# Ledger of designs, part 16: VHH binders against UPF0758 protein CT0611

Target 1, 126 residues: UPF0758 protein CT0611, of Chlorobaculum tepidum (q8kes1)
Amino acid sequence: MNLKVKGARDVFEYMKGRIPDETKEHLFVLFLSTKNQILRHETITIGTLTASLIHPREIFKAAIRESAHSIILVHNHPSGDVQPSNADKQVTSILKKAGDLLQIELLDHVIVGNNDWFSFRDHALL
Short names: E, the ipSAE of ESMFold2; O, the ipSAE of ESMFold2 at other seeds; V2, 0.75 times the mean of E and O plus 0.25 times the DockQ between their complexes.

## First folded at step 11 (VHH; framework vhh_7qbe_3)

Design p1 (from k4 with D51E; at its last look DockQ between E and O 0.94; V2 from the best seeds 0.82)
Fold by ESMFold2 at other seeds, look of step 11:
Structure p1 (fold): chain B 126 residues (1-126), chain A 117 residues (1-117)
Amino acid sequence: as target 1 above (126 residues)
Amino acid sequence: QLQLVESGGGLVQAGGSLRLSCTASGSPYAMGWFRQGPGKEREFVASITGERGSTYYADSVKGRFTISRDNAKNTLYLQMNSLKSEDTAVYYCAARDYGYEYEYDHWGKGTRVTVSS
């Protein structure tokens, strides 16, 4: 019943119409089943992303509650430029390390813009 | 059964330029260049995805290297400008299929680039 994600394009398609205010930066977490079905998503922050605002324990607490097998990070760049910032890379590194320890894999980080996306996994960053 | 064949390596003077090519036997979702320098681990250089051409560059090559892809020819390029001795390495073309079930699983045999001062 839930959308099965094959790769980053499917994540981009899922996020269409699900970002409340596209003029603001949002960070989401998708919780995935063992079959890569999106169980649900959760908004983590609204506003400019910084690594100091990310609390791994809260993200993985939610992942455990959802019985997630893996997670995907998604955030939008209102500018439409989907290249990752240094903050995006720092956040990804922190959550990758936490996920590896807890055995709840950070499968990808997808940055979405207007008709375009960037996948950390596709570019060997994960 | 995807085959990747690199070409264009050689000896070049520091500050010079070189263009690498990689011919693919098909059209994989994403392609990239990796390199392995003397005594070092293989490292990421640059990548390009899909027909929309999302690109990413390692910080050490950003502004000096340009990755591009000709989908009609199934050929990946790396234009390498302002070469430095630290760029000396075997350069590998790699590719991955679309989907989280896949990795960069397709690799060429590599082409050697030597940058001398």
Scores: ipSAE 0.777, ipTM 0.889, lowest interface PAE 0.8, mean pLDDT 91
Fold by ESMFold2, look of step 11:
Structure p1 (fold): chain B 126 residues (1-126), chain A 117 residues (1-117)
Amino acid sequence: as target 1 above (126 residues)
Amino acid sequence: QLQLVESGGGLVQAGGSLRLSCTASGSPYAMGWFRQGPGKEREFVASITGERGSTYYADSVKGRFTISRDNAKNTLYLQMNSLKSEDTAVYYCAARDYGYEYEYDHWGKGTRVTVSS
């Protein structure tokens, strides 16, 4: 379903029921149209997030293939603590730089937990 | 037009405390404190969303500063403890609307905090 995303709350609602195993950490990317509609999402990694597991070329290859105007990162913290880790910040920085060069904007990074979320954009981290 | 007015700045000795306030003329989605030290760029200090009370702090102030918001009074607070000379700055209250098309684009005029050693 092509849900239009206004802000981080909509991202959180979209991810309900879309995380296969909430006991494991997943990183997803959402590909967005020029109208901020979610074209689709893709699982990037399962397991502890580290910067060395991020492959910007594969993410942006997929974004270009989807004709995405922008992307949003989403990952869950099984603990329910949605504060960003240093790894979360490092991954965000890498993908923001890549997106800036390719002009496919990273709009936000949303961390989801137990009925709560954290938005990098809401807190001036993006 | 959303208006933000800071107060509570002043001169304080290192190790002391101050509480900053920011009165808003409305109830914006998110609010935060930013600061600009002498000869430095403005930097993020802390933020809080009104919807769920999500907070975030810059590493330099974690454990020393506490952001809070009283929605009944449309007032944002920053409790600053264990102040250091590095905390000397003009502190700005800022706010943003909900949505990716918006940014922190509502700003107060600032309140000066000077920490003496």
Scores: ipSAE 0.776, ipTM 0.889, lowest interface PAE 0.7, mean pLDDT 91
ESMFold2 (binder alone), look of step 11: mean pLDDT 85; pTM 0.875

Design p2 (from k4 with G50A; at its last look DockQ between E and O 0.98; V2 from the best seeds 0.84)
Fold by ESMFold2 at other seeds, look of step 11:
Structure p2 (fold): chain B 126 residues (1-126), chain A 117 residues (1-117)
Amino acid sequence: as target 1 above (126 residues)
Amino acid sequence: QLQLVESGGGLVQAGGSLRLSCTASGSPYAMGWFRQGPGKEREFVASITADRGSTYYADSVKGRFTISRDNAKNTLYLQMNSLKSEDTAVYYCAARDYGYEYEYDHWGKGTRVTVSS
């Protein structure tokens, strides 16, 4: 069954048990339906996030293939500190702009850690 | 209709401190402070959520300002220390409900902070 996402808490709960190795940084994308149901998620990168490693073309190619209406980014911080880095903010800005042009909205970027999360949307960063 | 009322603004000398308060008529999920300085666009200052107390600060105020909330009193606070002339602005309390269908769309009328040199 496809989980309907209301907000960032639901994203955090969805990611429990779905991060293959929590000692490593991962960036995921969630593809959402018009009803904010999670269609699936996909791993984008493993390792320290930098803007140069993000390829919007590939992310949105996958989003189009999935018929996604919108997307959510999820990134884990193995340290447990969920505050966004400058790299996290730069990646988010790039993908926000790409999504706006393609009309596949970036709804949120949720950073998850040890029993905690940070939402860009909740803090007016999106 | 959710109502937000700010208080605590005033005139203060550079290097001084002020504490702003915002009383909400309900229990919003996220609250924040925004400000608009003379001739500038409104900008984000700090925010905090009700659930785990997640916070975020604009770089220009980090380390000098502290956001907090008292959920029992539905009151948001901003402790502003080491004030600079650039902090002169009308400070607005804002709130949003939980969920991606909502935005920061509840706003107070603002409280003026003037930092003199």
Scores: ipSAE 0.796, ipTM 0.904, lowest interface PAE 0.8, mean pLDDT 91
Fold by ESMFold2, look of step 11:
Structure p2 (fold): chain B 126 residues (1-126), chain A 117 residues (1-117)
Amino acid sequence: as target 1 above (126 residues)
Amino acid sequence: QLQLVESGGGLVQAGGSLRLSCTASGSPYAMGWFRQGPGKEREFVASITADRGSTYYADSVKGRFTISRDNAKNTLYLQMNSLKSEDTAVYYCAARDYGYEYEYDHWGKGTRVTVSS
C-alpha cells in the first residue's frame, strides 16, 4: 500500500528500515502521486554526496515513467548530524531548477540521522 | 486566524545584544525570523520547529544569533549577540503549519532593530 505523506516526519518514518547500510551515506528520491502517496523510491548514489554525481536527466526520466507529480529527496548522514552540507544544498538547487522547468516539483529534501531529521521545506530552503 | 506579534526591537550599539520575542495566538509547527534591511529584499534569518526543535541559521548570523521557542507559551525568541550595522532591519516573525500543502503564510508586522556604528 502506498503511504500518503503529509510532511517531513512521514518521510522520516517511511525511510526507517529502508536504508540498506546505515553506515554509508545514501541519496534517495521518492516519487509522489498527485495525492502525495509514495509510488516508490530509488537509490541515486551511495557514498559521499557530490553534485557532479547527480544526473537530473536520469532522475526526471524515472519520475516521468512513474507518472510522478512531485519528488522528495532523502539522504542519511551516518554521523547523526542532520544539518545540510554544501553538497546537499547544491544537489537540492540543481534538482529544484530541473523540476521547476518540468513542473515536477521538488517538494522537500529530508536529511535523516540517528532518530532525527532536517527538512529543507520546514526551514524555508524550498 | 493565527496572529504573530513581535517585540524587543530598538536601538543598540554595534557589538551589543538584543533579544526579540514573538508571541503566537496558536501553536504553529515551524516558526522563523526574517528581516528586511534598508533597500534590501526580505531575507531568512533563522527557523525552528516545534517537534524536535530542529534549527537552521543563515550564514550571516550563524554563531551570533540563537533561535529558541517556548511551546507552552507559543513564544519564539531570537537572541542577537555581537550585533553589526548590517543587522539593521525590520525583523519579522513568520510561521507555517505542518505539511507540504502549507507555506510560511503567517507573518507579524515586524519590530525594528537599528544597530549604530
Scores: ipSAE 0.782, ipTM 0.892, lowest interface PAE 0.7, mean pLDDT 91
ESMFold2 (binder alone), look of step 11: mean pLDDT 85; pTM 0.871

Design p3 (from k4 with G50P; at its last look DockQ between E and O 0.95; V2 from the best seeds 0.82)
Fold by ESMFold2 at other seeds, look of step 11:
Structure p3 (fold): chain B 126 residues (1-126), chain A 117 residues (1-117)
Amino acid sequence: as target 1 above (126 residues)
Amino acid sequence: QLQLVESGGGLVQAGGSLRLSCTASGSPYAMGWFRQGPGKEREFVASITPDRGSTYYADSVKGRFTISRDNAKNTLYLQMNSLKSEDTAVYYCAARDYGYEYEYDHWGKGTRVTVSS
């Protein structure tokens, strides 16, 4: 906890050893301070990601409780292929819009695999 | 101040190929290609990060274009195959430093690609 993230590589390193069952898809949210320190993370879903399973109200309720300045989404692809799916993009869009309204920025969405990652921010998707 | 210089643009027949280059004066973290067609907004084409060569492509170019990077020469490439008239645009090299405090803030002046029917 309280690790300062500079960019997506730091998020990937933080998640090492923190995914309970890597054979299943997990979506997490990281809550960040004004200094980009990870306050904590929370599991949003386990299983195949679809946009209909995302409830911004619950995510941002937690962000407000944590006094988060910003959030980062993280999820794993059990296959190891870190390319974003259409569902990944749709979830990102929904939470970006909600965060903009609440002024709690969605800073990145990082997809993690075995030894690599994909950052929406680094690839101009966010 | 990072400088980006594109080259390799020109006139090419539809179905043909062209390779664009972008030489950087330093070692940026993420690099990408964007393009602006006549009367259109600038749009994303492809991007690459330096570590494991993570890449991403716009749907319109996926399977036809290949982005690559030679970190020793600080040079970004775009191999463009099976070109279509819709690919006619000014192609811009862009770069982003590592970290969430940075954005794609470094841009070249562009190189023009014209695909004839």
Scores: ipSAE 0.772, ipTM 0.888, lowest interface PAE 0.8, mean pLDDT 91
Fold by ESMFold2, look of step 11:
Structure p3 (fold): chain B 126 residues (1-126), chain A 117 residues (1-117)
Amino acid sequence: as target 1 above (126 residues)
Amino acid sequence: QLQLVESGGGLVQAGGSLRLSCTASGSPYAMGWFRQGPGKEREFVASITPDRGSTYYADSVKGRFTISRDNAKNTLYLQMNSLKSEDTAVYYCAARDYGYEYEYDHWGKGTRVTVSS
């Protein structure tokens, strides 16, 4: 069904029940339509996030295949501390630059914990 | 139109403290402090959201500055401790509405902070 996002709270709510093993770090990408409907999500990595595990060409190949207008990154911190790490910031920067070139905007990176979230967009990191 | 009014700036000696305030005419979603030092570009200082009160700080101020907001008074605060000469800047209160269609596009006129020697 068509799930629309307005902002980061909606992303957090979408991810409820969609993280297979919350004790492990997962990085996801959400592919969005021109109307900010979630087309689907895809797991990018499982385990400790590093920039070397991120391949922009594969993410944006998938985004193009989905006819995505924009993307959102989501990742969980099993600790519950939703503050971004340096690796989180580095991954975000890489995908922002790639998205700007391809004109498939990275709208946000949302880090989810147990009952809270951190939005890169809301905190001027995007 | 949302209006943001800063206050609390002034002259202070290095190592000192100041508390900035920003009164909003409404209830924005995310609020933050930005600053522009002499000859520099405007830079992010700190931000806070109303949902669970999440905060974020620029590395240059982490541990020295504390952002907070009082939603009943529509007021944003910045407690600045252990001030350094490089903290000299005009400090701006800014806000963004909830949603990806919005930016930090509501700005105050700024309040000047000068940290001496």
Scores: ipSAE 0.776, ipTM 0.893, lowest interface PAE 0.8, mean pLDDT 91
ESMFold2 (binder alone), look of step 11: mean pLDDT 84; pTM 0.860

Design p4 (from k4 with T55R; at its last look DockQ between E and O 0.96; V2 from the best seeds 0.83)
Fold by ESMFold2, look of step 11:
Structure p4 (fold): chain B 126 residues (1-126), chain A 117 residues (1-117)
Amino acid sequence: as target 1 above (126 residues)
Amino acid sequence: QLQLVESGGGLVQAGGSLRLSCTASGSPYAMGWFRQGPGKEREFVASITGDRGSRYYADSVKGRFTISRDNAKNTLYLQMNSLKSEDTAVYYCAARDYGYEYEYDHWGKGTRVTVSS
């Protein structure tokens, strides 16, 4: 569980075999140490992602409890199209702002498909 | 030391097309186009990764601009169609290395695009 993530490819590799039902959208958060080691991950939602289902206080309560230095969002698109939706961007913006205030950085948002991924950080969205 | 050199800027009529090029001295992990209009902050336009060709476009250019990359020539392209006066800017090529400790830290000097009515 002490996998160090260098970039989004490592996040994609970590998520292999950790999505219980790939036919449904899952949103996860990864809690990271100061050395970018994955402390643990937590499932936030299952089903179609909307901003109304995101509760920043619960996510960051968990991050504080884990002593996380930073977090990474991950979710899958069952379609295999890993381009971010407007909902994905809205969720990212909300959690970025909350993380900045709490000084627990949202380091990336990685969207995973079957054999590829999209990184918000790689594309200057974070 | 990575060098990025843009070319292809110029004067073009609204509704027209223009193709920008950026020649890199190496092969960075990700490349992108940014632009700065008069009196405005620099803004993101489009980006592409070299490993799988993951692409992303700002909403203001989606459907009109196409980013591409020729890894054999170490050249980044931006095909700009249906140009609008709002697209007038200096366009910068930028690049970044793989990993969360890196940012878009490599920048060209820019190429000017002017869209006239």
Scores: ipSAE 0.775, ipTM 0.888, lowest interface PAE 0.7, mean pLDDT 91
Fold by ESMFold2 at other seeds, look of step 11:
Structure p4 (fold): chain B 126 residues (1-126), chain A 117 residues (1-117)
Amino acid sequence: as target 1 above (126 residues)
Amino acid sequence: QLQLVESGGGLVQAGGSLRLSCTASGSPYAMGWFRQGPGKEREFVASITGDRGSRYYADSVKGRFTISRDNAKNTLYLQMNSLKSEDTAVYYCAARDYGYEYEYDHWGKGTRVTVSS
């Protein structure tokens, strides 16, 4: 049925061609089924990421509407440097805590660049 | 069953250097170093993936420690420079397989590092 995600490489491949303007920083959320199939994705913010722009209630309202079992965060760094910033880590922490409470797991946060990616899950940050 | 064996621990003076090794019996997707100091919980130190060499370091070791991996020898390294007393711990090698169904669930028995004075 829908595309199944095994790990971060699949997330990177899914996002190819799905970022409207790669010169701008976008934050997306992927909504996943119990079988790790991508139900859909949604753009959360465009522009430099800060924790103050993240509203967990809106993200998880959408996750509940989609009947998501879990979510994955994705954002691009137009520079191509995929190392997480402090803002990236803060956003991840906020949404992890909210997801834990609601039992909608944040499986990963994948930062995508030109031809590489960074996975929070791969590095024990999730 | 994946086996991880650490080596290279020992006693070293503050400001000194030490290189840890971890030999794996297979080729795991990602490997990392964790440590447990006296009376503390185990904490993350550094990690590296085998595919693109993606690396990440805890803030407490960034700039002083370097993680690297030799995939041909299935060996993980941690070069530890400018050692501090706070680095005293048992250092554990850990690994995880590719995919969200896995976690860092393969662990070595650890190698002790003691930083004096």
Scores: ipSAE 0.799, ipTM 0.900, lowest interface PAE 0.7, mean pLDDT 91
ESMFold2 (binder alone), look of step 11: mean pLDDT 85; pTM 0.875

Design p5 (from k4 with Y102W; at its last look DockQ between E and O 0.98; V2 from the best seeds 0.82)
Fold by ESMFold2 at other seeds, look of step 11:
Structure p5 (fold): chain B 126 residues (1-126), chain A 117 residues (1-117)
Amino acid sequence: as target 1 above (126 residues)
Amino acid sequence: QLQLVESGGGLVQAGGSLRLSCTASGSPYAMGWFRQGPGKEREFVASITGDRGSTYYADSVKGRFTISRDNAKNTLYLQMNSLKSEDTAVYYCAARDYGYEWEYDHWGKGTRVTVSS
C-alpha cells in the first residue's frame, strides 16, 4: 500500500483491483513522498472526463494536506483503448501548470485499460 | 554508455517516402524521434516503448509517419510517407531509461531529411 513507484508500470500494477467499477471512467490522484512512495490515492471524478470537472485548488489542497512531494494522475478507459483523448490532454495541461506554480510536480498521467497502459511521461508529454 | 546512430536521411521530393533507422548499442526502455527544422526549436515526432509497444505521434505527423521498433536488433524505425516541405529537418533518435528519475537523455547525432518540391 505504501509502494515505491519507479515508473508507469508500477502505477498500473498499483491500480489493479482498486477501480471500483471498471465500466465507468474514474480519475484518481496518487500522492507521493520525496522517495516516490505512494502515500495514498484519492478518487477525483467518476464519469466522462472533462476539464470543467477538474478543480486544481481542491486537488492541491489535498496534496498539501498529505504532505505530498509530487502527484500522479491515473484514469481508466473502460473501452480498453489507452490513447489519450483531447480531454485527457486538457486536464493534464491544467494540473501540470498548477503543479509547476505550487512546486508539487505532476510526474505522470497514466491511462489504464485492459492489461495495458499509456504514460504521458514515457512519451515526452510531461 | 548507450550509443544511438541514425541513418536513412536524404533528399526526397514532396509526396515521397523515406525510412529512417536508429541502431542502439543497448536496450533502452523507450525510444523516440525528434526533429529540428531550419530556424525552429527541436520538436517531438513520435515515440515507442519496448515493453508493450505503446506509441504516440505528434499531430503534425499522425497518419503519415509510423514508428516501430525491433527489440531483437535494438533498432528503431520511422517510416515517413506523404512527405511535405515542412518535414525538412534534422531527425534525432532519442532514448530514455525506465522510471521517473530519467528523461530522454540519450541522443544520436541526427540524420538530415530534405524534402524538395
Scores: ipSAE 0.764, ipTM 0.893, lowest interface PAE 0.8, mean pLDDT 91
Fold by ESMFold2, look of step 11:
Structure p5 (fold): chain B 126 residues (1-126), chain A 117 residues (1-117)
Amino acid sequence: as target 1 above (126 residues)
Amino acid sequence: QLQLVESGGGLVQAGGSLRLSCTASGSPYAMGWFRQGPGKEREFVASITGDRGSTYYADSVKGRFTISRDNAKNTLYLQMNSLKSEDTAVYYCAARDYGYEWEYDHWGKGTRVTVSS
């Protein structure tokens, strides 16, 4: 339960078997300790991702309650194409700004498909 | 220490093509191209991971530039087509190790690309 995350591959592996219905888009947040261990994850939205459905106050309220040092976003694309959409980038930007203000860093946004993933951090987007 | 050496820059007419290369002395997890135009800040161009070839392109170059990587030769490429005067810049090869404690912290000295009208 206390998996240490080194990078995006570990996030992809953690999410295997943890997406209830892979035919639907899900957005999750992972709460991390000071040692990059996953404390738990939480489902934020189900269905087509839009920035208007994201409530930073609820995400960071949960992060503070968990004593999280940092967070990671995870989002699945049922198509298997893991390239980020404009909505994915918008959501990431909103939560990065909120995390910077609260000093709870958004370490990465990992988009997962069938056997593939895309990391915002690996591609200098974070 | 990881060494990155770019080559292939030069003077080219607008609408032309160039192919940049970057030879690495090792096998970094991810590599990318960045550029700095005259009087501009350095900006991201494209990146690729070595494990599964995940790629990403800046909007300004998507459809015109292609990043690729030959892991056996530890060589990164950037095929630049349909060049515009706005593509004039020093192009830098960069690399990073796997993991969130690392960043793009290995850089080449750059290769100059000048696109004339």
Scores: ipSAE 0.764, ipTM 0.895, lowest interface PAE 0.7, mean pLDDT 91
ESMFold2 (binder alone), look of step 11: mean pLDDT 85; pTM 0.873

Design p6 (from k4 with A95R; at its last look DockQ between E and O 0.97; V2 from the best seeds 0.79)
Fold by ESMFold2, look of step 11:
Structure p6 (fold): chain B 126 residues (1-126), chain A 117 residues (1-117)
Amino acid sequence: as target 1 above (126 residues)
Amino acid sequence: QLQLVESGGGLVQAGGSLRLSCTASGSPYAMGWFRQGPGKEREFVASITGDRGSTYYADSVKGRFTISRDNAKNTLYLQMNSLKSEDTAVYYCARRDYGYEYEYDHWGKGTRVTVSS
C-alpha cells in the first residue's frame, strides 16, 4: 500500500481491521519505503510472544526483497493493556540490533489494544 | 519553540520523596524525564504523551515514581517516592514532536537530586 506513516497513530489506524483474531497475540512487521510509505505488512508470529520465535534472517530477507528502507513492528495485546512486556522488549532489542547491522532501521514498535496504543519510539525505547 | 525549565531538586534522605516540575511553553507532543548519575551516561526515567496520556517508566523506578502533566499549565511533574541512593542524578526534562523524523532533542538545564543513605 501507498499509505504514508508520520508516527505511531498512523500505524494504529493502519492496523484497524487487519488483525485476523484479536483474541490472540499477533506480531507483524511493516516494510517502509524511504518516504515512510507502507509497502506491505507480514505476520511474524501468532500466540504468546517469545524471543525464540523470532528469526531476524527471515524478517530482513523479506525486508530486502521489498526494498524496504525501514521497518516497524506491531503487535496486539488482547487484554487491551498496551504496556510492553519483557518479551516485547527482548524481541525489539533483537530486531533493533539486526537492523542496525543491516542499515534497515527499526523505526518503532507499536503495541495496539482496544482503542489505545503504545509506541516504543514515543517513549525513548527506540 | 518550547522552553523547558526544571525545578524541585534537592538533598533528601533515602526513603524520602521529592517532586520535580518542568514548565514548558506551547503544547509538546511528548515529554519525558531523563537523568545522569555520577560517572554514568544519561538514561531514560519516564515519559508521557499529550494526546492520550500514554506513560512509560524505566524498570528501576516503576512503582516508585509517577509522571504526570498538566496541559493547562504546560507543566510536567515527576513524583519521586521511596528514593534510593542510586536515584542520585541530575534530572532533565525533554520533549519530542510527533513523527518519526523527530527525537527527544530539546532539553532543560537540569535539576540536581542527591539521595543520602
Scores: ipSAE 0.724, ipTM 0.854, lowest interface PAE 0.8, mean pLDDT 89
Fold by ESMFold2 at other seeds, look of step 11:
Structure p6 (fold): chain B 126 residues (1-126), chain A 117 residues (1-117)
Amino acid sequence: as target 1 above (126 residues)
Amino acid sequence: QLQLVESGGGLVQAGGSLRLSCTASGSPYAMGWFRQGPGKEREFVASITGDRGSTYYADSVKGRFTISRDNAKNTLYLQMNSLKSEDTAVYYCARRDYGYEYEYDHWGKGTRVTVSS
C-alpha cells in the first residue's frame, strides 16, 4: 500500500532518507494515483537546477507510462534556504503548463531542507 | 461561521508606512494578503504558514512589506513601508486549509489603501 499524500508535509516526510547525496541539488518527480498515493518517484536532475535541463516530454512520457493522475516536484537545497530560486519558478511554470494541456496536474513543488520545507501550493504559486 | 476582518487601510503619502491587520476565526493553516488595484485583477502580495512560519512575497513588494501572524490572537499583519502609488489597492486577507484539495477561498471584505504622491 502506497503512501497517501494530503499536503506538502507528507511530501517532506516521504523524502526523508530518499535523497542519495544531500550535498547536491536533486530534482525529483512523484507520480500520484487518483487517490493521491505515491506510485513511485524518479530523479530528473542532479546538480544546479536550470530550466534548460528540464524536458517536459520525457517527464510526461514517464507519467503516462505510470498511469499517473497527477505529479509533484520535489527539490532539495543543500544550503538549507528553502526559498524558491528563479530557476525553480521557471521549471515549475513550464511543467504546470504542460500538465494542464495533458490533464496530468502538477499539484505542488516542494523544496526541502534538513528540517524545513517550502511549498509552491501553500504560497499560491500553484 | 468563519470570518476574516481586515483593518488599517487609509490614505498615506508616498514613501510612508501603513500596517494592515486581519483577524480570523479558527486557526487557519495558511494566510495571505492579496490586492486589487484600479482596473486590475486581484494579485498575490504575501503569504505565511502557521506551522513553520514559511513566508513568500511577490517581487513587487519584497524588501518593503513584511507579513507576520500572531497565532494566539488569530491575527495576520502586513507592515507596508516605502509605499508607492502602485501600491494603491483594496487589500484582502485570505486563508487556506491544509491539503491539496483546498485553495485560498475564504476572503475578507477588504481594506482600501491609497498612496498619494
Scores: ipSAE 0.747, ipTM 0.874, lowest interface PAE 0.8, mean pLDDT 90
ESMFold2 (binder alone), look of step 11: mean pLDDT 80; pTM 0.822

